# Ledger of designs, part 20: miniprotein binders against CRAL-TRIO domain-containing protein C365.01

Target 1, 355 residues: CRAL-TRIO domain-containing protein C365.01, of Schizosaccharomyces pombe (q9uuc2)
Amino acid sequence: MADIPADRKKIVQEGWSRLFSDIEQPSYIQKFPSQESLYVSFFEQCAFDDFDLTLLRFLKARKFVVTDSSDMLANAIVWRQQANLRSIMVRGENGLNQNFVKASMYFIWGQDKKGRAIVFLNLHNFIPPKNTKDMEELKALILYAMENARLFLDSEQNAAKGVLGLVDLTYFSRKNIDLDFARVFAETFQNYYPEILGQALIVGSGFRMALFEGVWSIGKYFLDPEVRSKVTFCKPAQVSGYVDSKYIPLSMHGQFDETKLYERAPPETAGIGKPENYEELDKEYVDAAKEFIRLTREWIYAAGKPQEAEIEEKRKAFKYECKKLWRKGVALRPPNIYQRLGLIDANGHVDWSKA
Short names: E, the ipSAE of ESMFold2; O, the ipSAE of OpenDDE; V2, 0.75 times the mean of E and O plus 0.25 times the DockQ between their complexes.

## First folded at step 8 (miniprotein)

Design p1
Fold by ESMFold2-Fast, scan of step 8:
Structure p1 (fold): chain B 355 residues (1-355), chain A 103 residues (1-103)
Amino acid sequence: as target 1 above (355 residues)
Amino acid sequence: SEELKEEIDKLREEVEKLKEEAKKLGVSPETIKELIRKLFELLWKLYKILKETGDPELLKEIIALMREISALLEELYALRLGDPEAIEYLAELIKFLAELKES
């Protein structure tokens, strides 16, 4: 497991103390069907990577102001339950609007030169929905995509550097523009998935780049200045400075055959857990969440005392067990396209040798 | 259409007027705030025309004007870089954009 930077230990401890206080308040607990469902949501939010690195993402997003950061994380935990993320992930790709899935608005493949997973955004395949039903179904696809992107944020492989977003403007047009949708997406991404983006490349030239820049003159203000600073505009020929040609799509004159991502149908029966499996998993998640909170409180109280090193070692070992337990939940999900292609195994581990 | 072209010409004149106001020495924080508000109002009007126009030449003109307004906005923000009022301008801008969408 990755270690907390030495200069960040105290603020991480303060962050956890505040968060534990917040989630124990009756007004907060009332937002969940049960206290058990609160612990499940907490575990699913934080255990996908190192717990402390998850908190650090929220701390960084709020400039290391403990109260703001912890409140943001507490809000993300309750939002996860209210947005029905568990239901979306349990149903998998088959539960989504297949017209939106087949439009291929995005895919994840390969690594950039800094070892970050690449998220390719095909904005030309995005047609803004015109009714409430289609809007909600598109939101479900986006949340499904964001949750699967978390599998590529393994701190051991990526050193918490986030992803590289790559937007290809070759076929971009006015039909793909909706600033209201862009605002809602930006707010969701920034509030509930902080510090996921390492860098974004907007790739294009000529009129299509000018069109994007025109709309960007408004859209950029939906983004926090820190997020905005991660956006780089470049020409197609400059992409090779960021990404090896073996990971650049054929449509962008690279070597990666992205059509295999477009043509595969999801399997109907493989990797789907039974209701009793989720009941057992939830009990394990609750127990693990409670034990993490207990160990973290002991760790905080042991600061500067003779037993500090012993408790710190136990807590580190337990965080590793929590990550393994979180991945059991991944194995119960219907396999996503990356698992079907062998890039990600059944437990959510990425094997870059397959890319 | 002739009406849309005339509307765009009026918006271009407004942008030139705002550029001249921005060049004045000793511009107050209140004046900069008002200039930013007017520039965002113009950007939103141009965006609405961009979404509706069927004329390719007008579309190119709208895009050029939006990029010009964007450059001017960055210059106005730079005048208050590192100033506590710069944070206030950004917060007010976000509120203004939200109000514009409601209207």
Scores: ipSAE 0.530, ipTM 0.757, lowest interface PAE 1.6, mean pLDDT 84

Design p2 (at its last look DockQ between E and O 0.65; V2 from the best seeds 0.00; counts 0 for: pTM E .672 < .8, other shape alone 6.895 > 2.5, SAP 83.087 > 70)
Fold by ESMFold2, look of step 9:
Structure p2 (fold): chain B 355 residues (1-355), chain A 103 residues (1-103)
Amino acid sequence: as target 1 above (355 residues)
Amino acid sequence: SEELKEEIDKLREEVEKLKEEAKKLGVSPETIKELIRKLFELLWKLYKILKETGDPELLKEIIALMREISALLEELYALRLGDPEAIEYAAELIKFAAELKES
């Protein structure tokens, strides 16, 4: 369990204090089907690694302005419920539009030279949405992808540096371009998954890069300046400075062939992911969310008092139990492709030796 | 088509006029905001044509114009770096342009 940076303790306390005040207002609670669903959403949003690290991501995304950061996190908690994110993850890969799945638009595998998980973004395979139904189904795909990417960001797996996005323009053409979806993707990423991106490499040359740069002249304004600063344009020959040749795609003259991984992946098991299986887990999530709030208020009131150290140790132990509890939910989902390939175990722990 | 070529020629002329206006204008906030608005409108028009054309020569012209406009926007934003009003204006204009696409 990572410690809160010593210089950030006070602002984390302020952030939680503000958030707890906001989420306990009747006007906020009314946005949920029940108060229990609020606590479940809060737990699922925050407990995947460390509650305080989750808050720190939102604080950093808003330049440590407490009110803006707390509002952003409160909105993400509501959004998780409204987007039916639990249902997406419970239905699994077979519950997604299979034309989008088979297009192989993205894949996560291996680590870059800084230890960041690599997200391969095969933009040349992107299928633009034709209508509102397509857009909603494509949104479900990116939510499924982003939630699975969280498994690679566990601080105990030393993935706190975010991910490396590797955007492949090798066969990129006009047919792969849709700024409406690009705006949706950017908004989803920035508002609900802050500080997940460590760096994005836009890889291409010649006309393919020129075409991308043309539409980037508009698309870059969908991104907050902080996120935009993480985007780097480079040629295929420069990728070896960031990524070992084992993980550089064949299209960029490396050794990585993700089709071999798709070929050997066992199919997703039918009959997994029943909503009924979550009834007892949700009770545990509610209890854990309430206990976290109680312990955190004790921690805030103990600041500078003799009992502070004891409460900090109790909070640390409890956050670790919450992290394990969150992963019980992962075990109830249909296994994602990384679990089926053995990179991630049934409880969401990554074994990088398998990459 | 011939109609797309004519439209691109008209947009090229408009870009050249806005480039000249940007060189001659004082740095009043209102003038900069108006130039930014017009340049974003041109970018969105060029994007719409880019989606419609399969002609490689037209695509090259569209890309060149979009990159030229982008360079001018970067220059104008450098004069207003970190200005929240300019950032909000750009975001509103992009949303407004998306609504025009529906129409």
Scores: ipSAE 0.661, ipTM 0.811, lowest interface PAE 1.1, mean pLDDT 86
Fold by ESMFold2-Fast, scan of step 8:
Structure p2 (fold): chain B 355 residues (1-355), chain A 103 residues (1-103)
Amino acid sequence: as target 1 above (355 residues)
Amino acid sequence: SEELKEEIDKLREEVEKLKEEAKKLGVSPETIKELIRKLFELLWKLYKILKETGDPELLKEIIALMREISALLEELYALRLGDPEAIEYAAELIKFAAELKES
């Protein structure tokens, strides 16, 4: 498990101190169905890639201003509950609008030359919905996609470099443009999934690239300057400078047959529809969240004291156990497409030898 | 289509007027912010026309104008306003873009 950079220890401690104070306030707790559901949401938000690395993503997103960063994380924890992320993930792919799933608007496969997982975005398959119901169903698909993308953000495997987003403009047209949707998506991505994007490639040429650049004249202002700085425009021929041909889709003149991602129906799983399994998991998540908070407060108090090293070691070991417990929750979900293809195991661990 | 072409021509004229205003020496920060606001209003109007027209030649004209406005906006930020703190800068631009959508 990666250690906190020495020069960031104090600000991480300050971040946790503020967050813990805020989540114990009645005004914060009342935003959840129960105090237990607050701790479950906290655990699901923070345990996936190490608690401290998660906080560091929020700190970095707000330029290490503790108050702004902690408020952002507190809001993300509330948002997970309000957006019903647990329900979306428990129902899995079969709970989504199948017309949207079959449209193949995105997929994740392979690694770029810096070891980042690649998220391919097929904008030509995105037709903005015209009614509220369809828009909410599309949002559910996108949230499902974002949550599954978190499985590829294991800091032990990608050195916290995030993902490479690759936007294919080959068949992009006016029909795929909706700046209102783009704004909502940009806000959601920036507020609740900070520092996940390492770089984004907008790949195209000719009129299709010009069309995208035209609307980008407005759309870029929906993005924080830091996120905007990660966007690179390039021609199809330049993609090989970022991604080995082995992982470039056949539609972009590479070697990867992306059609295999669209041919596998979800299997039935014994884990779905068993409320008792999630009740047991939630109790473990609540206990782990409380213990992490207790150990973290003890760690902060021990700064400069004889017991500091002992407490730091216990806290590090406990964070590792929390990550294993978080993966137990992944195993209870219906298998996603990447698990069905063998790229990700039942516990959410990526096996790059399968890509 | 003819009505849309006339509207695009008028927007082109407004862009040229704003370019001339931007060239004036001694333009104050407040005047620059006002120019930026007007340029965003023009971008949003062009976007609305872009969504309505199926004419390939009009689409090319709209895209060219949007790119010209974008270049001018970047120039105004670099020359006078500069880059403010990233958080405040992003919040201001997002809010401004949202306000234009509502209007």
Scores: ipSAE 0.575, ipTM 0.770, lowest interface PAE 1.5, mean pLDDT 83
Fold by OpenDDE base, look of step 9:
Structure p2 (fold): chain B 355 residues (1-355), chain A 103 residues (1-103)
Amino acid sequence: as target 1 above (355 residues)
Amino acid sequence: SEELKEEIDKLREEVEKLKEEAKKLGVSPETIKELIRKLFELLWKLYKILKETGDPELLKEIIALMREISALLEELYALRLGDPEAIEYAAELIKFAAELKES
């Protein structure tokens, strides 16, 4: 596991101290069906990759203001439960609107020249929601996609920070424009998945680029300044500077035929997890969450004391066990498209040689 | 449609008026915020027209005007750069953008 930078140790400790205080408040606990549900949500939010790295993402997103960062993380933990994110993930892709899934608006494939996973955003396949039901189905798809995208952010597997968003405007048209959806997307992304984006490339030319730029004149203000600063506009010919030709779409004069990705994907099988398995795992998550909190408080108390090194190592080892425990939850779910394609195994290991 | 063209022409006139107001020396932060709000309202109107417009030439005009307003917004925002409240200002812009949905 990546060590916390020495210059960030104190602020991470302050962040955890504040968060733990906040999540122990009766007013906060009441937002959940149970206190156990709170700890499950906390564990699922934070235990992937590394607890401290998760907190650092929120800290960075709020310019290392501890109060703002803690509040943001606390809100994300509540949101995870309120949005029924567990239920979405347990139902898998087959539980989503199949027309939206088949539209292939979003998928991850390959790595950029910096080793970042490439997130393809095909806005030309986007059909604006016509009603509240369609909007809710789109939200569910976004959540499913974003939660799966976390699997590519494992710091032990990818030294590169974040993903490369590749927005293809080649076939973008007026029919693909929806600022209401864009706002929902932006809010979901920035509030609950901070520091996932390394860079976004908006790729287009001519009238289509101009059309997007017109809409961007409004839409950019749905994004916080930090996220907005990661957006770059470029021409198709400039994409080769960021991405190898094997992963550049055919639409951009590359070699990657993205249409074949879904065609070759095996059908989604049912998840192996039964209700009893989730109940047992949730007990483990609760216990692990409580132990993480205990170890972190002990670590904070040990600052500058002889036992500091020992508790740091113990805490580091425990965080690694939590990562494995988090992956057990993934293994119970229906296999996502990346697992079905062999890009991600049941343990969450990414095999880029399959891409 | 001629009606949409007339509406765009009216919006263009409003943009020019706001441009002139923005050029005034000694514009207060509150005045800047108000100008930004008005410009966003114009952008939202243009966006609505853009969604309804089938005429390619009219669409080009709308896009051009949206770009012009966007540039002016960036200039106004730049006047707030270095302000310790710049983050809060950005949050206000997001709020203004979100409120436009309800209008």
Scores: ipSAE 0.641, ipTM 0.820, lowest interface PAE 0.7, mean pLDDT 88
ESMFold2 (binder alone), look of step 9: mean pLDDT 72; pTM 0.662

Design p3
Fold by ESMFold2-Fast, scan of step 8:
Parts: C-alpha cells; sequence; structure tokens
Structure p3 (fold): chain B 355 residues (1-355), chain A 103 residues (1-103)
C-alpha cells in the first residue's frame, strides 16, 4: 500500500477531520435512506484505492483547501447514492442501452511510457442523445465506464499518476458534436472523479483537428483550469513519443487489435449480480467504514505521541484489508469486458502481462 | 445557406470591433469582463451556425472565427492572470455559456 507523502500527512488528517464532521451533520445524513447506506457509499467511494490517496485526489483538485476538498468528497459520497451507481454496477454491461455499448465509444487498454493506463475515446463513435431517455441512458454508460476505470487507478500499479486519455480524431465529424453532453460529462468527471486524468492527448491533423479546435474554443471552459492544463494537442506521428506501438490500435496504424474489445457480454452472463447478493457484504462495508473512521481519529490524536508509529501501522494494515473487502464487491458484479479478456481478474486486479 | 453566410459576416464584424476594443491600453477589469461576455456570446452564436450548415466552406470560416475568438479570450485571460479573482472567474465563464445556450 502506498504511504502518505510525509509533507501531506497533516493536511490529510485535517481533511479527514473535516469530512467526518460533515458526514455526521443531520442535514447530510438526511440525504441517505439510512445511516448504513451512508457508510456503504463512503466505503465504495474511498476504499477502492487507498483511503488517503482518494482524499489526496480531492485535496489536490481543490488546491489543498481543506474545507473545499472535504465538501467535494462529501458531495461525491451522497452523489453515488442519488446517481444509482450501485444499481448500474449490479446490472452490469447488459443492463445498459446496447446501441450505446455496441458503438464502442471508449475502451481502456495498455500503458503509456509513464506506466499510466490508456483510455481511448472513440469520439467518432459518439452518439449524441436525441431525447431525455437517451441522455439518461448515456449517463448510465458513462458512470459504468468511470467506475470500471477506477480499477485501473490502483495506486500500487499506477503510483497515483492517473490515466492517459487519448482522443483519435481520424474519423471525427460534425455529427459527433454535442456541447450539452460535453458539459454534463465534464461536470460529472470533475466533481466526482477528480485527478484521475494524468494527461489527455487530442490526436489529429487537417480539417478534423481544426473542427475539434473550433468546438474546443467553447468546450475548454467546461473544464477546470487544472484539468484543461493536462490537455495536449498532437499529430498522429507524435503519438509514438507517448505510447509504444504495441498499445496503439490497428485503426491508428499500431499493433493492438482493438476489435476484441468490441464484443458484448454473452447472454449467459446477463443475470450475474443481484441486489440481494450484496446484503452480507454491505454489513461488512458498514463495519469497515466505522472502524476506519475510529482508527483514523486515533491516528490523528496520536500525532507526536509515543504510540503514533504503532497506530499508523495498524491503520495501514486495516486500509489494506478494506481494499481487499472492497474488491469482493467487484467480484459480485457481472464480468466487464476487461475481465472477460483476462486483463482484469475477478476481483478487479489488472494484469498488464495480458495487455 | 445564403442567409447563414450573411449571419457569419455580421459576426465577423462584431469580432473585429471587439478586437479593436481589446487593443486599448489600460482597459479596466470591468471592461475586460464585458469583452469576455460578448466574445462568449459570439462563440455560442457561431456554434449554433456550425450545427446548422452543411457547407464545407462556411464550416471553415466558422472554425477560423471560433479559433480567432478563442485566441482573443486567452489574451484577455492573460491580462488578468496576476489577479486571484480572475482564476475563479474562468470557472464562472462556464456558467455564462450555460446561460447563453438558451438563446
Amino acid sequence: as target 1 above (355 residues)
Amino acid sequence: SEELKEEIDKLREEVEKLKEEAKKLGVSPETIKELIRKLFELLWKLYKILKETGDPELLKEIIALMREISALLEELYALRLGDPEAIEELKEWAKLLKELKES
């Protein structure tokens, strides 16, 4: 498990203190169906990686202003409940609009030269929503995609560097443009999934790049300045400076056969994962969340005291157990495409030797 | 198509007027904020035309104007870079674009 950077320990402690205070407020608790559902949402938000690295992503997103950062995290925790994330993940790929899934608007494969997982955004496959139902169904696909992307943000393998986004403009056209959708996506990404993007490459040339740059003149203002600073425009020939040809799709003249990622879940796997399968696990999540909060408060109190090192070690060991417990929830989900292809195991661990 | 071309020509004239205003030395923060608001309004109008036109030549002209406005916006932003309030205002400009989408 990665350790908190020494120069960030105090602000991490301050962040947790503020967050625990926020989630104990009656006005906050009222946003959840039960106290248990609050703890489940907290656990699902924070335990996927490392609790402290999760908080650090929110702290960094708000320039280490503790109040803003903790409020942002508290908002993300309640948002998970309101957005029905559990329902989306329980139902899996076959619970989504299959026309949107078949379009292959994105996939995750391979690593860049800095060891970051690559998220390929097939913008030319983007289907703008035509009505409110389409918009809600497209949002469900986005949330499903972002939750699965979290599996590639494993701090042990990614060193908290985030992902590389890669947008190939080769086939981009006016029909793929929807600034209302882009705004919704940007808001969701920035508010609830901060600091997952290490860098984004917009790859193109000629008229298609000019078209994207025209629309980007508006779209860039949907992005926080910090996120916008991570975007790099480049020509197709320059991609090899960032990504080995082994991981570049065949459609971009690389060696990776991306067509295997366009397969849907077989009908026989459609029914895996029911809400009742999570009842026992949810009780364990509640207990783990409460114990993490208790240990973290002890850790804060122990700062500068003789017992500090002992409590830090217990807390570190418990965070590791929480990560394992969180991954039991991944194993209950219907297998995603990366699990079906063997890149990710049943518990959500990435095996890069399979890429 | 001819009607859209006339609309684009009018928007280009407005861009030129705003560029001249932006060249004035010592423009106040309030003047810069108003210039930014007008530039976003023009960007949104150009975007609406971009969605309507199937003419490749009109598309090229719209894109060129949008890129020109974008460059001017970055220049106006740079003039305010030393002001911590200006950084927060960049986030507020997304709200302005949301308001303008209804027009």
Scores: ipSAE 0.473, ipTM 0.750, lowest interface PAE 2.0, mean pLDDT 84

Design p4 (at its last look DockQ between E and O 0.84; V2 from the best seeds 0.00; counts 0 for: pTM E .740 < .8, other shape alone 6.233 > 2.5, SAP 74.189 > 70)
Fold by ESMFold2, look of step 9:
Structure p4 (fold): chain B 355 residues (1-355), chain A 103 residues (1-103)
Amino acid sequence: as target 1 above (355 residues)
Amino acid sequence: SEELKEEIDKLREEVEKLKEEAKKLGVSPETIKELIRKLFELLWKLYKILKETGDPELLKEIIALMREISALLEELYALRLGDPEAIEWLKEAAKYLKELKES
């Protein structure tokens, strides 16, 4: 487990203190079906890697303004419940619109030269939604993708703590453009999954790039300045400065052919989790969330006192158990394509030797 | 086809008018905000036309106009660098663009 930076300890303590005060207000609790569902949502939002690193992502996204950051995280916890994220992940890939799945709009594989997982954003395969139902099904695909991407953000295996988005414009056309969806994607990404993007490469040339830049004149305003600053426009020849040739797509004269991986992937099997397994898991999540809050309040109170080091060690050990507990929930779900390909093992760890 | 070309020509004339407005000395913060609003309206109109046309020449003109408007917006924001109202408007731009949606 990675430790929080020493110069960030105080602001993390302030952030948690404010968040805990807010989420314990009756007006906040009433936004959930029960207080238990609040704690489940809190756990699922924060525990995938490290509670403190989750808070740091929200702090960074709001320039370390504690009130804005804590409000943002509190809103994400409510949103996760309202979006019914659990149901999407429990139904798995087979529960998504199969036309969108087969379009192969995104894929995660390999690492860039900074050790970030590469997210191939196949914009030329994007199918604009025709109606409200299509939009909702496409949102479900995004959420499924984003939740699976969290497995690649394990700070023990990804010191950069982010992903490289690789957008290939080689076959990009007007048919792939929908600014209404782009706005929905941007809102979802930056409001609920802040700071997962390390860098985005928009790769193309000629008319394809000009077309993208034209639409970007509007689309860039859907992004917070911090996220926008992570977007880099480059030509195919420049990609080798970011990514080894084995991960550069064939369209850019590299060696990476993701279709071979799709061909190799076993079909999705049913998840092993039954309703009673998730009910039991939720009890564990509630207990863990409450214990994290208790330990964190002890930690805040112990600042500058002899007990601080012991409490910090207990928190570190407990956060690691929470990381494992979160992955127990992943193990109940239908296996995602990266698990089926062997890139992600049974404990939810990435085996980069398989990439 | 000819209808879309006429609309694009009208929008180009409006862009040139707004460029001249932006050069005037002594423009107030309120006037700059109104210019930014009008430029966003033009971007949205051009986007709608971009979605409708398959004509390569019209598409090229649309892209060129969108890039011109984007450059002008960047220039106006640079003139207002450090202005709390301009910074907040930039943060609110996505909400304004949503309000411009016709469907």
Scores: ipSAE 0.697, ipTM 0.862, lowest interface PAE 1.0, mean pLDDT 88
Fold by ESMFold2-Fast, scan of step 8:
Structure p4 (fold): chain B 355 residues (1-355), chain A 103 residues (1-103)
Amino acid sequence: as target 1 above (355 residues)
Amino acid sequence: SEELKEEIDKLREEVEKLKEEAKKLGVSPETIKELIRKLFELLWKLYKILKETGDPELLKEIIALMREISALLEELYALRLGDPEAIEWLKEAAKYLKELKES
């Protein structure tokens, strides 16, 4: 099967069976304002790449233990609602604290030598929040960033799968340290965005690297062993082994002028997105979610039966339609910085020739 | 400050005591677990001081101590390679660090 490795079919079916059982429980449904909002959250969580590839990320994160994996996905679907993730994405970049946006704590640009999108983390631009309001606004920015990173995980364009995280320690100082924030962020990333990270490079030398290593002595214990195994410490000169100089920032002696991203602040007059614009799309998301569940149950029931191939083909075609439908939601969002620069089109497709 | 320097010196003394304890031959799994727990307490105390000091020399001393403790922790965990309970000790350490900062 093109979408699912042949040896993973049974466990994917078991994962869906468990998840559908979980989300149909009254205790689960009660966590949402309506059953419709549950289906919208489910669709937004799962349809961005491919439903089965999304489930496979959760399965891999829990070492293919079906119950743990499906429960993790069910929790992620609830978390999207509780974290107001829909509202954050609908409002867009102009709905965020503009001081945090302008600080340029991160950007996504280019591909590494394995074809993974590069997420640059400018840790020196991170200032720990001073109060509850600042904390919630910074969390909103980070969730906005993580959701936009999902656009770069499109399996049609990312053969290597996942992203390369690159942490630049050039200007890192004690002012940028907050282990409580780091713990909350790490837990959020691991619980709700599994298997997004392909590899992380911690880039630095001298005292700044020693400072980070000191803090890492504690921070590493808040990470799953699998996530820790993806972290590589290296010197600036070694980055060229991973990333073409075209995509390495000028601050790290490469050719990419990252200040171009910082200079393109969101248009102050653009306003913010409106929830009302999603009312019709939400109905389509609900219908699509229900149909996916129905087709998937039919697919599971057809295993080993004469109609199996027919239902598999119909289900595959429907998953493709769901991905297209999910992208209509992206088109309704206010354009993010990558869309304004032409790296991503209105529907969320990455054009690597623009990088 | 002088107060922070004195606190760092006390933590350094505690690290040296734990290093000596760790050198004892034939220590029990319970003793190693207790040593690991104490080392995590020291790491968290050093982290709190690191957040307070602007003195470059004190920062260097704190970082050096944190790295020494980290190395000792890796040595103690390495003594448990092949131990089925080693993963549980790592999970317990993570939980303890979380609880410790709340106290």
Scores: ipSAE 0.538, ipTM 0.777, lowest interface PAE 1.6, mean pLDDT 84
Fold by OpenDDE base, look of step 9:
Structure p4 (fold): chain B 355 residues (1-355), chain A 103 residues (1-103)
Amino acid sequence: as target 1 above (355 residues)
Amino acid sequence: SEELKEEIDKLREEVEKLKEEAKKLGVSPETIKELIRKLFELLWKLYKILKETGDPELLKEIIALMREISALLEELYALRLGDPEAIEWLKEAAKYLKELKES
């Protein structure tokens, strides 16, 4: 488990203290079907990699303003439940609109030169939603994609680097432009998945780049300043500075054939989890969430006291157990495309030799 | 489409007018906010036209004008550099864009 930087320990403690106070308010609890549902949502939001690293992402996204960061995290925990994110993940890829899945608008493959997972964004395959139903299906796809992207952010495998977004404008056209969708995408990304982006490359030239820049003149204002600061415009010839040729798309004169990725993927199998398995796991999540809160309060109280080191180690060990417990939930779900391709195993280990 | 061209020409004239207003010394924060709002309104109109136009030349003109407005917006925001409310202004921009969609 990654250690909290010594200079950030105090603000992490303040962040947790505020969050725990907020989530214990009756007005907040009432937003959930039950208090147990709240703890499940909290656990699923925070326990993936490291609770403290999760909080640090929210802190960074709000410039280390504790109140803003805590509120943002509290809202994300509520949103996870309200958006039925678990239901989306349990249904798997087969539960999504298959036309949108097959369009391959979004996928992860390979690593950049900094060791960041590459997120390919193929805007040329984007078909603007024509109705509310299509919009909801696209939202579900985005959520599924973003939640799977978290699997590449394991600090033990890829320390705090985030992902490289690679936006290919090679075939981008007017028909691919939808600012309403762009707003929904941006809001979803920045509000619920903070600090997962390391850098975004907008790759294009000529009229297509100009077209995107025109839309960007509006769309950039949907993004938080921190997210916007990570966006870089570049030409296809400049991509080699960021990515090895084996992962540069053919459209950018690289060697990577994106079309083969989905073609070679085995079909999605049904998840092994039954309702009773999720119910049992949810009990474990509730207990673990409560214990994490208890240990964190004990840790805060122990600051500057002889028992501080002992409680820190106990808390560190417990966070690691929570990470494993979180992975049990993933193992119950239908295997995502990365698991089906052997890039991610059942334990969440990423084998980049498969890419 | 001559009608779309005329509309773009009118929008260009409005942009030039806003540029002149933005160059005035002693522009108040409220005036800057109003200018920003007007510029977003223009951008949104141009975006609507961009979505509808099939003429490549007209599309180039629209894009050029959108870039021009974008640059002017950046200049206006730069006038607020160091203002702790600058972030709030960017949030307000997003709000304006949302309101424009609902109109």
Scores: ipSAE 0.655, ipTM 0.850, lowest interface PAE 0.7, mean pLDDT 89
ESMFold2 (binder alone), look of step 9: mean pLDDT 72; pTM 0.644

